# Ledger of designs, part 154: miniprotein binders against q9bqp7

Target 1, 240 residues: q9bqp7
Amino acid sequence: VPQNWFPIFNPERSDKPNASDPSVPLKIPLQRNVIPSVTRVLQQTMTKQQVFLLERWKQRMILELGEDGFKEYTSNVFLQGKRFHEALESILSPQETLKERDENLLKSGYIESVQHILKDVSGVRALESAVQHETLNYIGLLDCVAEYQGKLCVIDWKTSEKPKPFIQSTFDNPLQVVAYMGAMNHDTNYSFQVQCGLIVVAYKDGSPAHPHFMDAELCSQYWTKWLLRLEEYTEKKKNQ
Below, E stands for the ipSAE of ESMFold2; O stands for the ipSAE of OpenDDE; V2 stands for 0.75 times the mean of E and O plus 0.25 times the DockQ between their complexes.

## First folded at step 17 (miniprotein)

Design Bh10 (at its last look DockQ between E and O 0.03; V2 from the best seeds 0.00; counts 0 for: pae O 4.3 > 1.5, SAP 77.859 > 70, placed apart)
Fold by OpenDDE base, look of step 17:
Structure Bh10 (fold): chain B 240 residues (1-240), chain A 104 residues (1-104)
Amino acid sequence: as target 1 above (240 residues)
Amino acid sequence: MTEEELKKRIEELLKLAEELLQSAIWLFEEAVELARMGDLWYAAWMMKMVVDFLKDAAELLREALELAKELGDEELIKKVEELLKKVEELIEKVEEAIKRHEEG
């Protein structure tokens, strides 16, 4: 049980989005603070087993990509991931805020992959927006807050070169999502709260993206795990 | 060093270099993710570690290369040279990426 228990949901916020659908998604800039990011917390608190799995995955990737593949990977992963998120932001942004859609950004297998998910996405509330948990003192940058199939979700977009719907079971992606949810729900910059999460794994080959929906119950379960990770991180930092 | 000792040492160096390269790749991927998440400072720090690991790997490969030359194994020399070249190219790319990030 976390020593510093804090709820994921804010009882002071209504579940009903205020009727004014913000015409424009929120984009709060990330402030450079001494406050740890969600990703930093998760990375520094990985279990030995997770590290081992990541190392194996890495070894496999090196074997599969080879050295030239690594060069390409090094050069392109930054670019592809960034471009994908930029493209999604462009797609999900209102037309008025659309910088000239670099049509080239939209021509990716990843974008093709998520098309069927995007059909179920509406009511975009935030895009590439910073969240800060004021009490638990962590920050993050969430990809998207929108309605998926009528449920308001924190949506996290992931890229995968190979269709591996189960890769998420090995990664702290659910923890990341709930960390963002909890932060947003207690960030004064936001007037609403989220109760669901959605992890979307997009595939480079354009095959249909895999949606992993997280209901409120599942989010609560992962939230407890997140709190434990955060406590572990905090303890490690006190001992350094 | 005996021929056998030289071969063993080269194998050890190559193994260590490979481990460092693997670690560098992992750190790089993590840095990319951190950067995407807006933790640019930590990403940059990790990228520096990537460069350090790559440089360390390159140093091991250079040692292995010299030993391979001493051994006179042309195939091994070629293999190590090719790997070293790739690592050096990777260092340049990562350093350039860091530079671009610091300038932007």
Scores: ipSAE 0.023, ipTM 0.313, lowest interface PAE 4.3, mean pLDDT 82
Fold by ESMFold2, look of step 17:
Structure Bh10 (fold): chain B 240 residues (1-240), chain A 104 residues (1-104)
Amino acid sequence: as target 1 above (240 residues)
Amino acid sequence: MTEEELKKRIEELLKLAEELLQSAIWLFEEAVELARMGDLWYAAWMMKMVVDFLKDAAELLREALELAKELGDEELIKKVEELLKKVEELIEKVEEAIKRHEEG
């Protein structure tokens, strides 16, 4: 049980954006400061077992590909992830003529993989937008806030070259989503809140992406786990 | 390899396999907790990772077994075989749990 509990939802805040707001999705700039990011908190609070399993996975990849092959593999994975997020931001943006500039961004099998999911996505409220939880003192950069099948979600886009999860990404991804939700729901830059999360796993070969919907109950349970990781981070920071 | 080199390599493989097994079992327990929370999809996806790491541990044990046979240490051969059987049984158990979830 966390020592300093704080709610993920804000009952005084509407589910809907302000009616007077422009229809352009929010893109709050990320401010680099001393306040820890969600990803740093999660990275710094990995258990020894998580670290061991990640290092074992890395060693197996190096055995298969060689050190130079593994470096190329990881670089390509990060580049493809970056291209994927750029393409999605362009697709979901109302800005004109981006299709002409984005031809190379749209060639990815990952983009083909998510097409059936995008048909169920509407009402985009935020894209690549910073969130801050002033009370709990952390920041993040969320991928997307939009309706999925009529439910407003924080949506996280994930790339995968195979159907099996990789522990670094899969173990912490739900915590990352709910941390963004909690921050957004209490961030004065946002006039609305979100009650659900969605993780979309896209595949390199264009196979249909897997949606992982997290309702409010599930998000609340993951929120408790996030609060524990944040408390652990704070304790480790004290001992530095 | 010399007999001393064989013993050292076997010991290294067994230590690594044991640590990997302990960590994979920890991950299995985390996946069970996710299932208790009602996140059956995420739990099943994580269980696939557990299977992958358990198979990795089994591979290390098979290498250790071949070196133990080369060394001719019958007691060590039996010990490694017993551990390998336990790991293979755990793999089957986890794969069965994944299959039950996928069949609904």
Scores: ipSAE 0.576, ipTM 0.844, lowest interface PAE 1.5, mean pLDDT 84
ESMFold2 (binder alone), look of step 17: mean pLDDT 83; pTM 0.796

Design Bh11 (at its last look DockQ between E and O 0.01; V2 from the best seeds 0.00; counts 0 for: pae O 8.5 > 1.5, placed apart)
Fold by ESMFold2, look of step 17:
Structure Bh11 (fold): chain B 240 residues (1-240), chain A 86 residues (1-86)
Amino acid sequence: as target 1 above (240 residues)
Amino acid sequence: SPKEELLKLIEELLQSVESLLKEAEELYRMGDLWSAASMARMALDSAEDAARLAEETGNPELIRRAKELIERAKELIEEIERALKK
């Protein structure tokens, strides 16, 4: 049980933006500061088993591809993810002139993969936007806040290269989503809150992406696990 | 002994696979099918790695444990995939 429990939802906030909100999605800049990011907390609190399995996987990949081949593989995976997120931001932004100029940015199996999901996405409220939890003292950069099938969600986009297992992805995707959600719900830069999450896994070959919807109850359960990871991080930093 | 390092590696792999499968089964019970599938597939990959190493040792208990975990992971993946098609 977390020793420093804090609620994920803010009862003083609506889950629907008021009518005076601008139609352009929020993009709050990430400020330089010393407080930890969500991804740093999760990276530094991986279990010994998680670290061991990831290092074992890396060793097997290096044996298969060579050191230079592994570097090229990981660099290409990173670049594909970066291009995917850039393409999605362009597609979901009402500023279409950038989209027309960068048409090669939109050429991707990953973009084809998510088309059926994007048909259910509307009412985009935030894209690549910073969040901060003032009380719990952490920051993040969320991918997207939009309605999915009528429910306002924090949406996280992930890429996958079939048929390989999702070894590169963190075990912690749901924790990432709820950490962003909790921060946004208590961040004064936002006038609304979000109670649902969505993780979308897109495939390089264009196969239909698979969505994972997280309702408020599931988000609350993962929130507890996030708070434990944040406590663990804080304890480790005390014992430098 | 010259093989003690290998036996220790296999034991650590098997313990990690057991932990991953426990988490995947919990995620499946919660209805988090994609997280469950991701965890189960990593467990299967790691169990197959452990089985290959265990075969090199000739240790029948390690081989049996690895094969049982492979079967458990495959059954879970099949169950998850059936749930996803509904």
Scores: ipSAE 0.262, ipTM 0.671, lowest interface PAE 3.2, mean pLDDT 82
Fold by OpenDDE base, look of step 17:
Structure Bh11 (fold): chain B 240 residues (1-240), chain A 86 residues (1-86)
Amino acid sequence: as target 1 above (240 residues)
Amino acid sequence: SPKEELLKLIEELLQSVESLLKEAEELYRMGDLWSAASMARMALDSAEDAARLAEETGNPELIRRAKELIERAKELIEEIERALKK
């Protein structure tokens, strides 16, 4: 059991959007406090096994592609991921950002991949919005808060070249999602709460994306794991 | 993929560094030199972490960005430290 237990859900908040919810998705800037990000916490608390698997994967890729090929591959993956998120933000934003939708951003296999998911996405509440958990002292930038199949979710968009049909294959992504949920649910900048998470794995070849839906129960289970990672991070930082 | 996760992690770290640097700069402009120095040092540490991870990925762009942020952080720290010594 985490020593610093805190609920993922805020009993003081309603799941129902108040009529006062802005029609425009929230985009709260990341506040620049000495607060660790979710990603930093997760990175600094990776297990030896996770580190080993990553290193093994890296070494394999270097053997296959060469060092320069691996550098190019990593750069390309990053750029594609960034463009994908930018395209999604543009698609999900109701405001025609007067920036000419770079039609080229929309012509990606990843965007094709998520089309069937986007059909089930509505009621966008936040896009690329910062969340802060004041009590647990962490921050994050969430990709999207929207309704998926009528359920309000924190949605995290992922790119992959390989199928990830199981949530277990998404590594720490479930922890990231619930960390964002917990932060948002207790962030004073938000008037609502989320009870569900969604990890969407988009594929470069345009094959149908895999949605990994996380109900409230599953979120609660991962929340406990997140709290343990946060405690580990905090302990490591005290010992430095 | 583990790679994509690592790349995302690096990007998030870089964004965090940029955020910390801007806060440090703001604190510096406000005359809160100690807070500015603390933030800038945290930015530096995070940028160095990002650089190490970027080097592990071999991504030249991430490496470049991380190194640039390291230099910005160092420059800011030096400036703040000079101000603290006056």
Scores: ipSAE 0.013, ipTM 0.239, lowest interface PAE 8.5, mean pLDDT 84
ESMFold2 (binder alone), look of step 17: mean pLDDT 90; pTM 0.890

Design Bh12 (at its last look DockQ between E and O 0.26; V2 from the best seeds 0.00; counts 0 for: pae E 4.1 > 1.5)
Fold by ESMFold2, look of step 17:
Formats: sequence, structure tokens, C-alpha cells
Structure Bh12 (fold): chain B 240 residues (1-240), chain A 86 residues (1-86)
Amino acid sequence: as target 1 above (240 residues)
Amino acid sequence: SPKEELLKLIEQLLQSVEWLLKEAEELYRMGDLWYAAWMARLALDFAEDAARLAEETGNPELIRRAKELIERAKELIEEIERALKK
């Protein structure tokens, strides 16, 4: 059980979207400071078993592709992810009609892959927006806050070149989502909260994306795991 | 010999698959569907690698075992995915 327990939900906040005004999604700028990011915490607290499995996967990829081929593969995955997030931000922005868009950015299997998901997404409240948990001392940059099938979610978008998870980028994704959720729910830059999460894995070949929905109870379970990882990170940095 | 080292590596990979599938089944029973799916998909990836390597050996027992584990992984993944969509 974590020593620094803190609730993921804020009882002083409404979970209902405001319906009174058209709104531009929030995009809170990320501030550089000494407070660790969610992704840094997760990277530095992987178990030995997780590290072993990741290293075995890397060794198999290098066996199949060669060292240079693996480096090219990972570089291309990174670039495709950037382009995908840029396209989604453009598509989901209510100012879309006022922007000139790169037509190549919108021409991808990943965008085709998520179309059935996007049909269920509405009420976009935040895009590429910073969150900070002042009490627990961590920061993050969430991808999207929107309704999915009527539920307000923190949504995280992931790419995969095959209809399998990209293991390096997805193992701790539920912890990442709930960490963003907890931070947002207690961040003074936000006047609302979210109780659900969604992870969407899109595929390069356009195959239907796989949604992973997380209701409030599941988010609370993962929140406990996140708090343990944050506590472990803090103890490791005392020895640095 | 190089062939003996390949057989040893295939066996280690198959043991990893069996361990991953056991973990995935336990996580699935406990309702931790994300990590169950992650473990099962990694198991499938390793089992497919093992099958490719086993074909190089011509060893019918290793080939059959790897293909059986591929089918176990696929069935488990499908079951977990159905549970996630509920």
C-alpha cells in the first residue's frame, strides 16, 4: 500500500461537461522544472522482469532486422507516431476549418484505422495539454480529453505497424493514463474532472483500431499501482 | 554445435511463452484485462518466432509444440479481447 495515498478523484469537482458554450479545447503549455514526468517515473521503475522481456524482444528484432534495420525501424515508429498525433490534434480541433493541413498528414493507415473510434468521440475538452499534480509532485502531457460513447475520458493514442501492441510503448499505458487523470483532476488549470480512460491502438495498414476502455473502478485499481511506482521513483532518486 | 545452440534457444523461448500464457491466464481470471492482453500478445510474438526457428531445425516435436502454443495464445487473446469489448 502506498505511504503517500491520495485519491484519484476530486470530490469538489463536477464530472459533467459544460454545455453552455462552444469551447476551444484546452492546451496548457508544459513547463520545464525539476518535477518528474509520468513517462520518466515509469521508465525508471520498470521491474527486472519487464526489463528482461523488453530486452528479449529487442534482441529478436535485431536478429530479424539487423542493428541498422532496428535503428531505422524505431526511428520510423517515432516519426509515424508524431505524424499521427499531429493529424489527430488537427482533426479534433474545432478550429480545423481555419487551418491549412498537410494533406499527407491525413493520408495514413493510422487515420483510417481510428475512424470508427472517432465517430464515437465528441465534446473534446483538451488536446496535447499539460497536467500537474502539485501535491504528489509530477507532471505530464496528455493527448486528449473527450467523450467516448458518452463517457468523458482521458484518451491516449498509440500506433502499431502490426495488429499487435508495440510492447515498448504500451506496457504501462494504463498507469500513464490514470496518472494524467489524477493530475488533471487536481490541477487548478482545469475546472472539471474525468473518471474514465481510453487507450486506442491504431494500425498502419488501416485495420480497425483497438480501444481499451477503463471505467472508474478500473482506473482506481491502476491508480494504486501508479502511486507505488511514483513512491519507488522517489526512493531511487534519494540514492542518486 | 550451432544447431544444438539453436535447439536450446528455441526451448528457452518456448518456456517463456508457457510462462507468459500462465501469467496472462491468471491476470485474465483476476480481471486485469490490459496486462493479460499484453502478456498474451507477447507470448504469441515469441511463439511465432519459435515456430520460424523450429522450422529451420526440421524437428517435428518443436514445430508441433510451437504451433500449439501459437493457437493457445490466439485463443486467449480472442477471449480477452471479447471481455474488453463488453
Scores: ipSAE 0.213, ipTM 0.605, lowest interface PAE 4.1, mean pLDDT 82
Fold by OpenDDE base, look of step 17:
Structure Bh12 (fold): chain B 240 residues (1-240), chain A 86 residues (1-86)
Amino acid sequence: as target 1 above (240 residues)
Amino acid sequence: SPKEELLKLIEQLLQSVEWLLKEAEELYRMGDLWYAAWMARLALDFAEDAARLAEETGNPELIRRAKELIERAKELIEEIERALKK
């Protein structure tokens, strides 16, 4: 049990859209602060086994591709991911911002992959928006808050070149999602709360993306794990 | 020695497989079937790597352990996949 327990859900907030819900998705800029990001917390609290697995994966990839090949691969993966997120932001943004849609961004296999999911996405409330948990002292940048099949979710978009998810992106994805949820639910910049999470894995070949829905119960379970990681991070920092 | 390094690597892989299987089982119990399946499949991949490396060493104990973990991983995958189809 975490020593510093804090609820993931805010009982003072309703799930009902207030009539004042902005017609435009929120995009709160991430402020550079001494406050650790969710990603930093997760990276610094990886288990020895996780680190080993990642290193072994890296070594295997280097053996297969060479050092330069691996660097190129990594760069390409990063670029593809970035373009995919940019394309999604453009798609999910209100139509008035569509005038600057780079058509080339929309022709990716990843975009094709998520089309069936996008059909079920509505009521976009936030895109690429910063969240801060004031009490637990962490920040994050979430990809999307929207309704998926009628349920308000924090949505995290992932890219995979293979049917098997990329090892680096998937290990702590549920923790990342719930961390964003908990922060948003207690961030004063947001008037609503989220009870569900959604991880979407898009595939480069355009095959149907895989949606991983996280209900409130599953989110609560991962929230406990997140709190433990946060405590571990805090303790590690005190000892440095 | 190169042989000692290989043995160490195999041992580390085996430990990682055991950890992954444990995580997969926990995820399965939590009801996160997809993530459980992903972890179990990763466990299988590394177990197979361990088995191949163990065969190169000729160490029967390492080979045995790797093969056992392969089977455990396969069984878990099958169980999770059955649950995903329901």
Scores: ipSAE 0.496, ipTM 0.775, lowest interface PAE 1.3, mean pLDDT 88
ESMFold2 (binder alone), look of step 17: mean pLDDT 90; pTM 0.893

Design Bh2 (at its last look DockQ between E and O 0.07; V2 from the best seeds 0.00; counts 0 for: pae O 2.2 > 1.5, placed apart)
Fold by OpenDDE base, look of step 17:
Structure Bh2 (fold): chain B 240 residues (1-240), chain A 86 residues (1-86)
Amino acid sequence: as target 1 above (240 residues)
Amino acid sequence: SPKEELLKLIEELLQSVEWLLKLAEELYRMGDLWYAAWMARMALDFAEDAARLAEETGNPELIRRAKELIERAKELIEEIERALKK
């Protein structure tokens, strides 16, 4: 049991969108501060098993691609992921961001992959928006808050490149999602709360993306795990 | 050769599937059912891709291996899903 228990859901906030909810998705900028990000917390608190698996994967990749090839691969994966998120933001934003939709950004296999998911996405409330949990002292940048099949979710978009799955993107994704949920639900910049999470894995080849829905109960379970990771991080930092 | 590259790709996929299945099984044993299901579904996706590519090569051994991994992934998913419903 976490020593510093805090609820994931805010009882003071309504699940119903207030009529005052902006018609435009929120995009709160991430402020650079001393507060750790969700990603940093998760990276610094990986289990020995996770580290081992990641290292073995890395070694295998280096053996296959060479060191330079692996660096190039990693860079390419990162770039593709970034472009995918940018494309999604453009698609989900009601304002035709006058930025010349680089038609090339929209012609990605990843975008094709998520088309069937996008059909079920509506009521976008936030895109690439910063969240801060003041009490628990962490920050994050969430991809999307929207309704999926009529349920308001924090949506996290992931890219998977076949045949070489990137392990780092798979292990702690549920924790990342609930961390964002908990932060948003207690961030004063938001007037609403979320009770569900959605992880979408998009594929480079355009094959149908896989949605992984997290209901309120499952989110609560992972929230406890997140709190434990956060405590571990805090303890590690005190001992440094 | 393009054929050799394809064969290599298939082998890499098959290895990835085996790894994902092992991870899923471990997660299942640890009681992390959601993560286990996640990994098993990824394994299935990769196995299906491997099967498709293997069929293009006409290599019966690669086809067999891919199909076997598909079945293993499906069985594991079913098992995990049954556990999630309990």
Scores: ipSAE 0.278, ipTM 0.666, lowest interface PAE 2.2, mean pLDDT 87
Fold by ESMFold2, look of step 17:
Structure Bh2 (fold): chain B 240 residues (1-240), chain A 86 residues (1-86)
Amino acid sequence: as target 1 above (240 residues)
Amino acid sequence: SPKEELLKLIEELLQSVEWLLKLAEELYRMGDLWYAAWMARMALDFAEDAARLAEETGNPELIRRAKELIERAKELIEEIERALKK
């Protein structure tokens, strides 16, 4: 239980759009500053077991691929993830011309994998947009805010090569989503709030992506875990 | 020595698998069945890794612990999968 509770939702905000909302998705720029990012907080509060399991996974991958093969593998995973997010931003952005799109970004198993999810996504409010929690003082960059099956969600896109999912960030992705949600709900750049989360795992071979929907109750439970991680981070910095 | 490093690796791996199973059980209690299943499957994968390493040592206690964790992971996966089908 955290010592300093703060609510994830803002009672002064509606989860519905209003007439003053922009007609295109928000894309608030991320500004480098002194306050910590969500990913930094999570990275610096990893348990000994999380660190060990990641290192064991790396050892096994190096055994399988060799050191040079592993370096190439990780570089390709990073690039594939970046291209996937770029393609999704392009697909989900209204009013973009075909000239502004790289057609090769649209040709991937990952994009095919999410097609059935994209049919249920509408009302895109934000894409690749910065959030800042004004009170708790942390910052992040969320992938997407849109309606999924009629419910406004913070959506996080993940890639997987199905047989051996990438372990990095696996343990904490729900915490990342709720941290972004809480930040957005208390960020003056946004006039609305979000109460649900969605994690979408896309597969390289084009197999149907898995949607993981997180309702408000589940988000609240993960929010408690996020607050504990933020508290742990703050205590570590206070004792440096 | 190589033997000492292998035994240390196995012990840390077994402890980390136990931690991962506890995490999966917690997620199951929270109602996050999808994430619980993911963690339980990861625990099984690492438990099998530990079993392969333990067999190399011939140490009966390490082999027994690894096999027990494999069975715990399988039972947890089956329980979560049943809950998902409801």
Scores: ipSAE 0.784, ipTM 0.931, lowest interface PAE 0.7, mean pLDDT 86
ESMFold2 (binder alone), look of step 17: mean pLDDT 89; pTM 0.885

Design Bh3 (at its last fold request DockQ between E and O 0.86; V2 from the best seeds 0.85)
Fold by OpenDDE base, fold request of step 22:
Structure Bh3 (fold): chain B 240 residues (1-240), chain A 86 residues (1-86)
Amino acid sequence: as target 1 above (240 residues)
Amino acid sequence: SPKEELLKLIEELLQSVEWLLKQAEELYRMGDLWYAAWMARMALDFAEDAARLAEETGNPELIRRAKELIERAKELIEEIERALKK
């Protein structure tokens, strides 16, 4: 049991979106403060087994691609991911805020991959928006808050070039999502609550993306794991 | 020696695969079938990697352990996939 238990859900907030929800998705800028990000907490609290397996994967990739080839691969994965998120933000943003859509951003296998998911996405509440948990003292930048099949979700978009997802981006994805949920549910900048998570893995070849839906119960279980990681991070920082 | 380093790598890999299988089983118990399957498939991939490396050493015990983990991973994947189809 976490020593510093805090609820993922805020009993003071309604689970129902208020009718007064702004027509424009929230986009709160991330303030780079001394507060650790969700990503930083997760990276600094990886298990020795996770670290080992990531290094083993890296070594195998270097053996296959060479050192320069692996650097290029990593750079391309990062760039493709960034472009995909930019394209999704453009698609999910209201038409009135559409800067000149670079049509080239929309021509990707990843965008094709998520088309069937996008059909079930509605009621976009936030896009690329910062969340802060003031009590637990962490921040994050969430990709999307929207309704998926009528359920309000924190949505996290992932890219995979191969059917085997990039190991680095997948180990702690559920923890990242629930960390964003817990922060948002207690962030004063947000008037609503989210109880569900959705991880979407898009494929470069345009094959149908896989939606991983997390209900409130599953989110609560992952929240406990997140709190333990946060405590571990806090302890490590006190000893440094 | 290079051989000793390889043996150490294989041992650590086998231990990490066992850890992955335990994580997959936990996720399965939690009801996250999709992520459990993903973790189990990752365990299988690294178990096969361990088996290849073990074969290079000719160490029968390491080969046996790697093959056992491959089979455990396959069985777990099959179990989770059956649960996903219900």
Scores: ipSAE 0.847, ipTM 0.952, lowest interface PAE 0.5, mean pLDDT 91
Fold by ESMFold2, fold request of step 22:
Structure Bh3 (fold): chain B 240 residues (1-240), chain A 86 residues (1-86)
Amino acid sequence: as target 1 above (240 residues)
Amino acid sequence: SPKEELLKLIEELLQSVEWLLKQAEELYRMGDLWYAAWMARMALDFAEDAARLAEETGNPELIRRAKELIERAKELIEEIERALKK
């Protein structure tokens, strides 16, 4: 129940993209601002249980791998995630050529994992593009806006080393997606809007990725939860 | 003492598992069945973690609470997965 409810969709904006068929996906540069990012808001408003469970998970990993082993594990996961997103941006670019493609980026269990999903992705409108909610004053960097099985989605790509991903990968991810969606729908740099979300969880071993589709109704329900997190963040900063 | 620290860890873990199960039930009511199942399986994992720790203490009340949460998590997972078969 947020005190200052704001709609996720912009009724003055068309759902229909520009009909200019051969277009380069938008890539709005991220500008340094004093306004908070989506990920900062979510990190700063974790519940005590969320914080505790993440620390318990970390301690279990450290007990298993040792401190140095855990640091190597987390660095490797971070690097693999960066390479995965870089590869997907390259794959989804309409201007790619065989001479321009880095074949090492394509040799990944994660890329194998998403192949069946990519067959259903088309009409890419944005890749690695900044969004700003100009009224609610938050910013983000979304992975992709494209059609999935005929529905225009804000798409977030996630990596996981196991099927059925754990809390580090997906706990607040639906909130992140709808926050990006709301920001894009109220960002002057975009002339259209999106009502659906897709979270794609890719697996290191190449097992088929999970496509988690979020229709407009579900997105609206997660949007309410995002607004509460943003309110909590704002109240927290007033007392800093 | 080491035993007091372990008891506090288990208590916090049990409370956090209860919180996870409530989150999973809410996601289930929202119709997000995959995310609800994921949350419920996370609750089961941490409930099993709590049970292993509780057995080290020999505290029958902590063991009982952990086993009850394991059973609730399994029941919730089964319920959600039945709904997912559609």
Scores: ipSAE 0.835, ipTM 0.950, lowest interface PAE 0.5, mean pLDDT 86
ESMFold2, look of step 17: ipSAE 0.813; ipTM 0.942
ESMFold2 (binder alone), look of step 17: mean pLDDT 89; pTM 0.888
OpenDDE base, look of step 17: ipSAE 0.731; ipTM 0.896
ESMFold2, fold request of step 22: ipSAE 0.824, 0.254; ipTM 0.947, 0.632
ESMFold2 (binder alone), fold request of step 22: mean pLDDT 90, 90, 90; pTM 0.893, 0.894, 0.893
OpenDDE base, fold request of step 22: ipSAE 0.846, 0.846; ipTM 0.952, 0.952

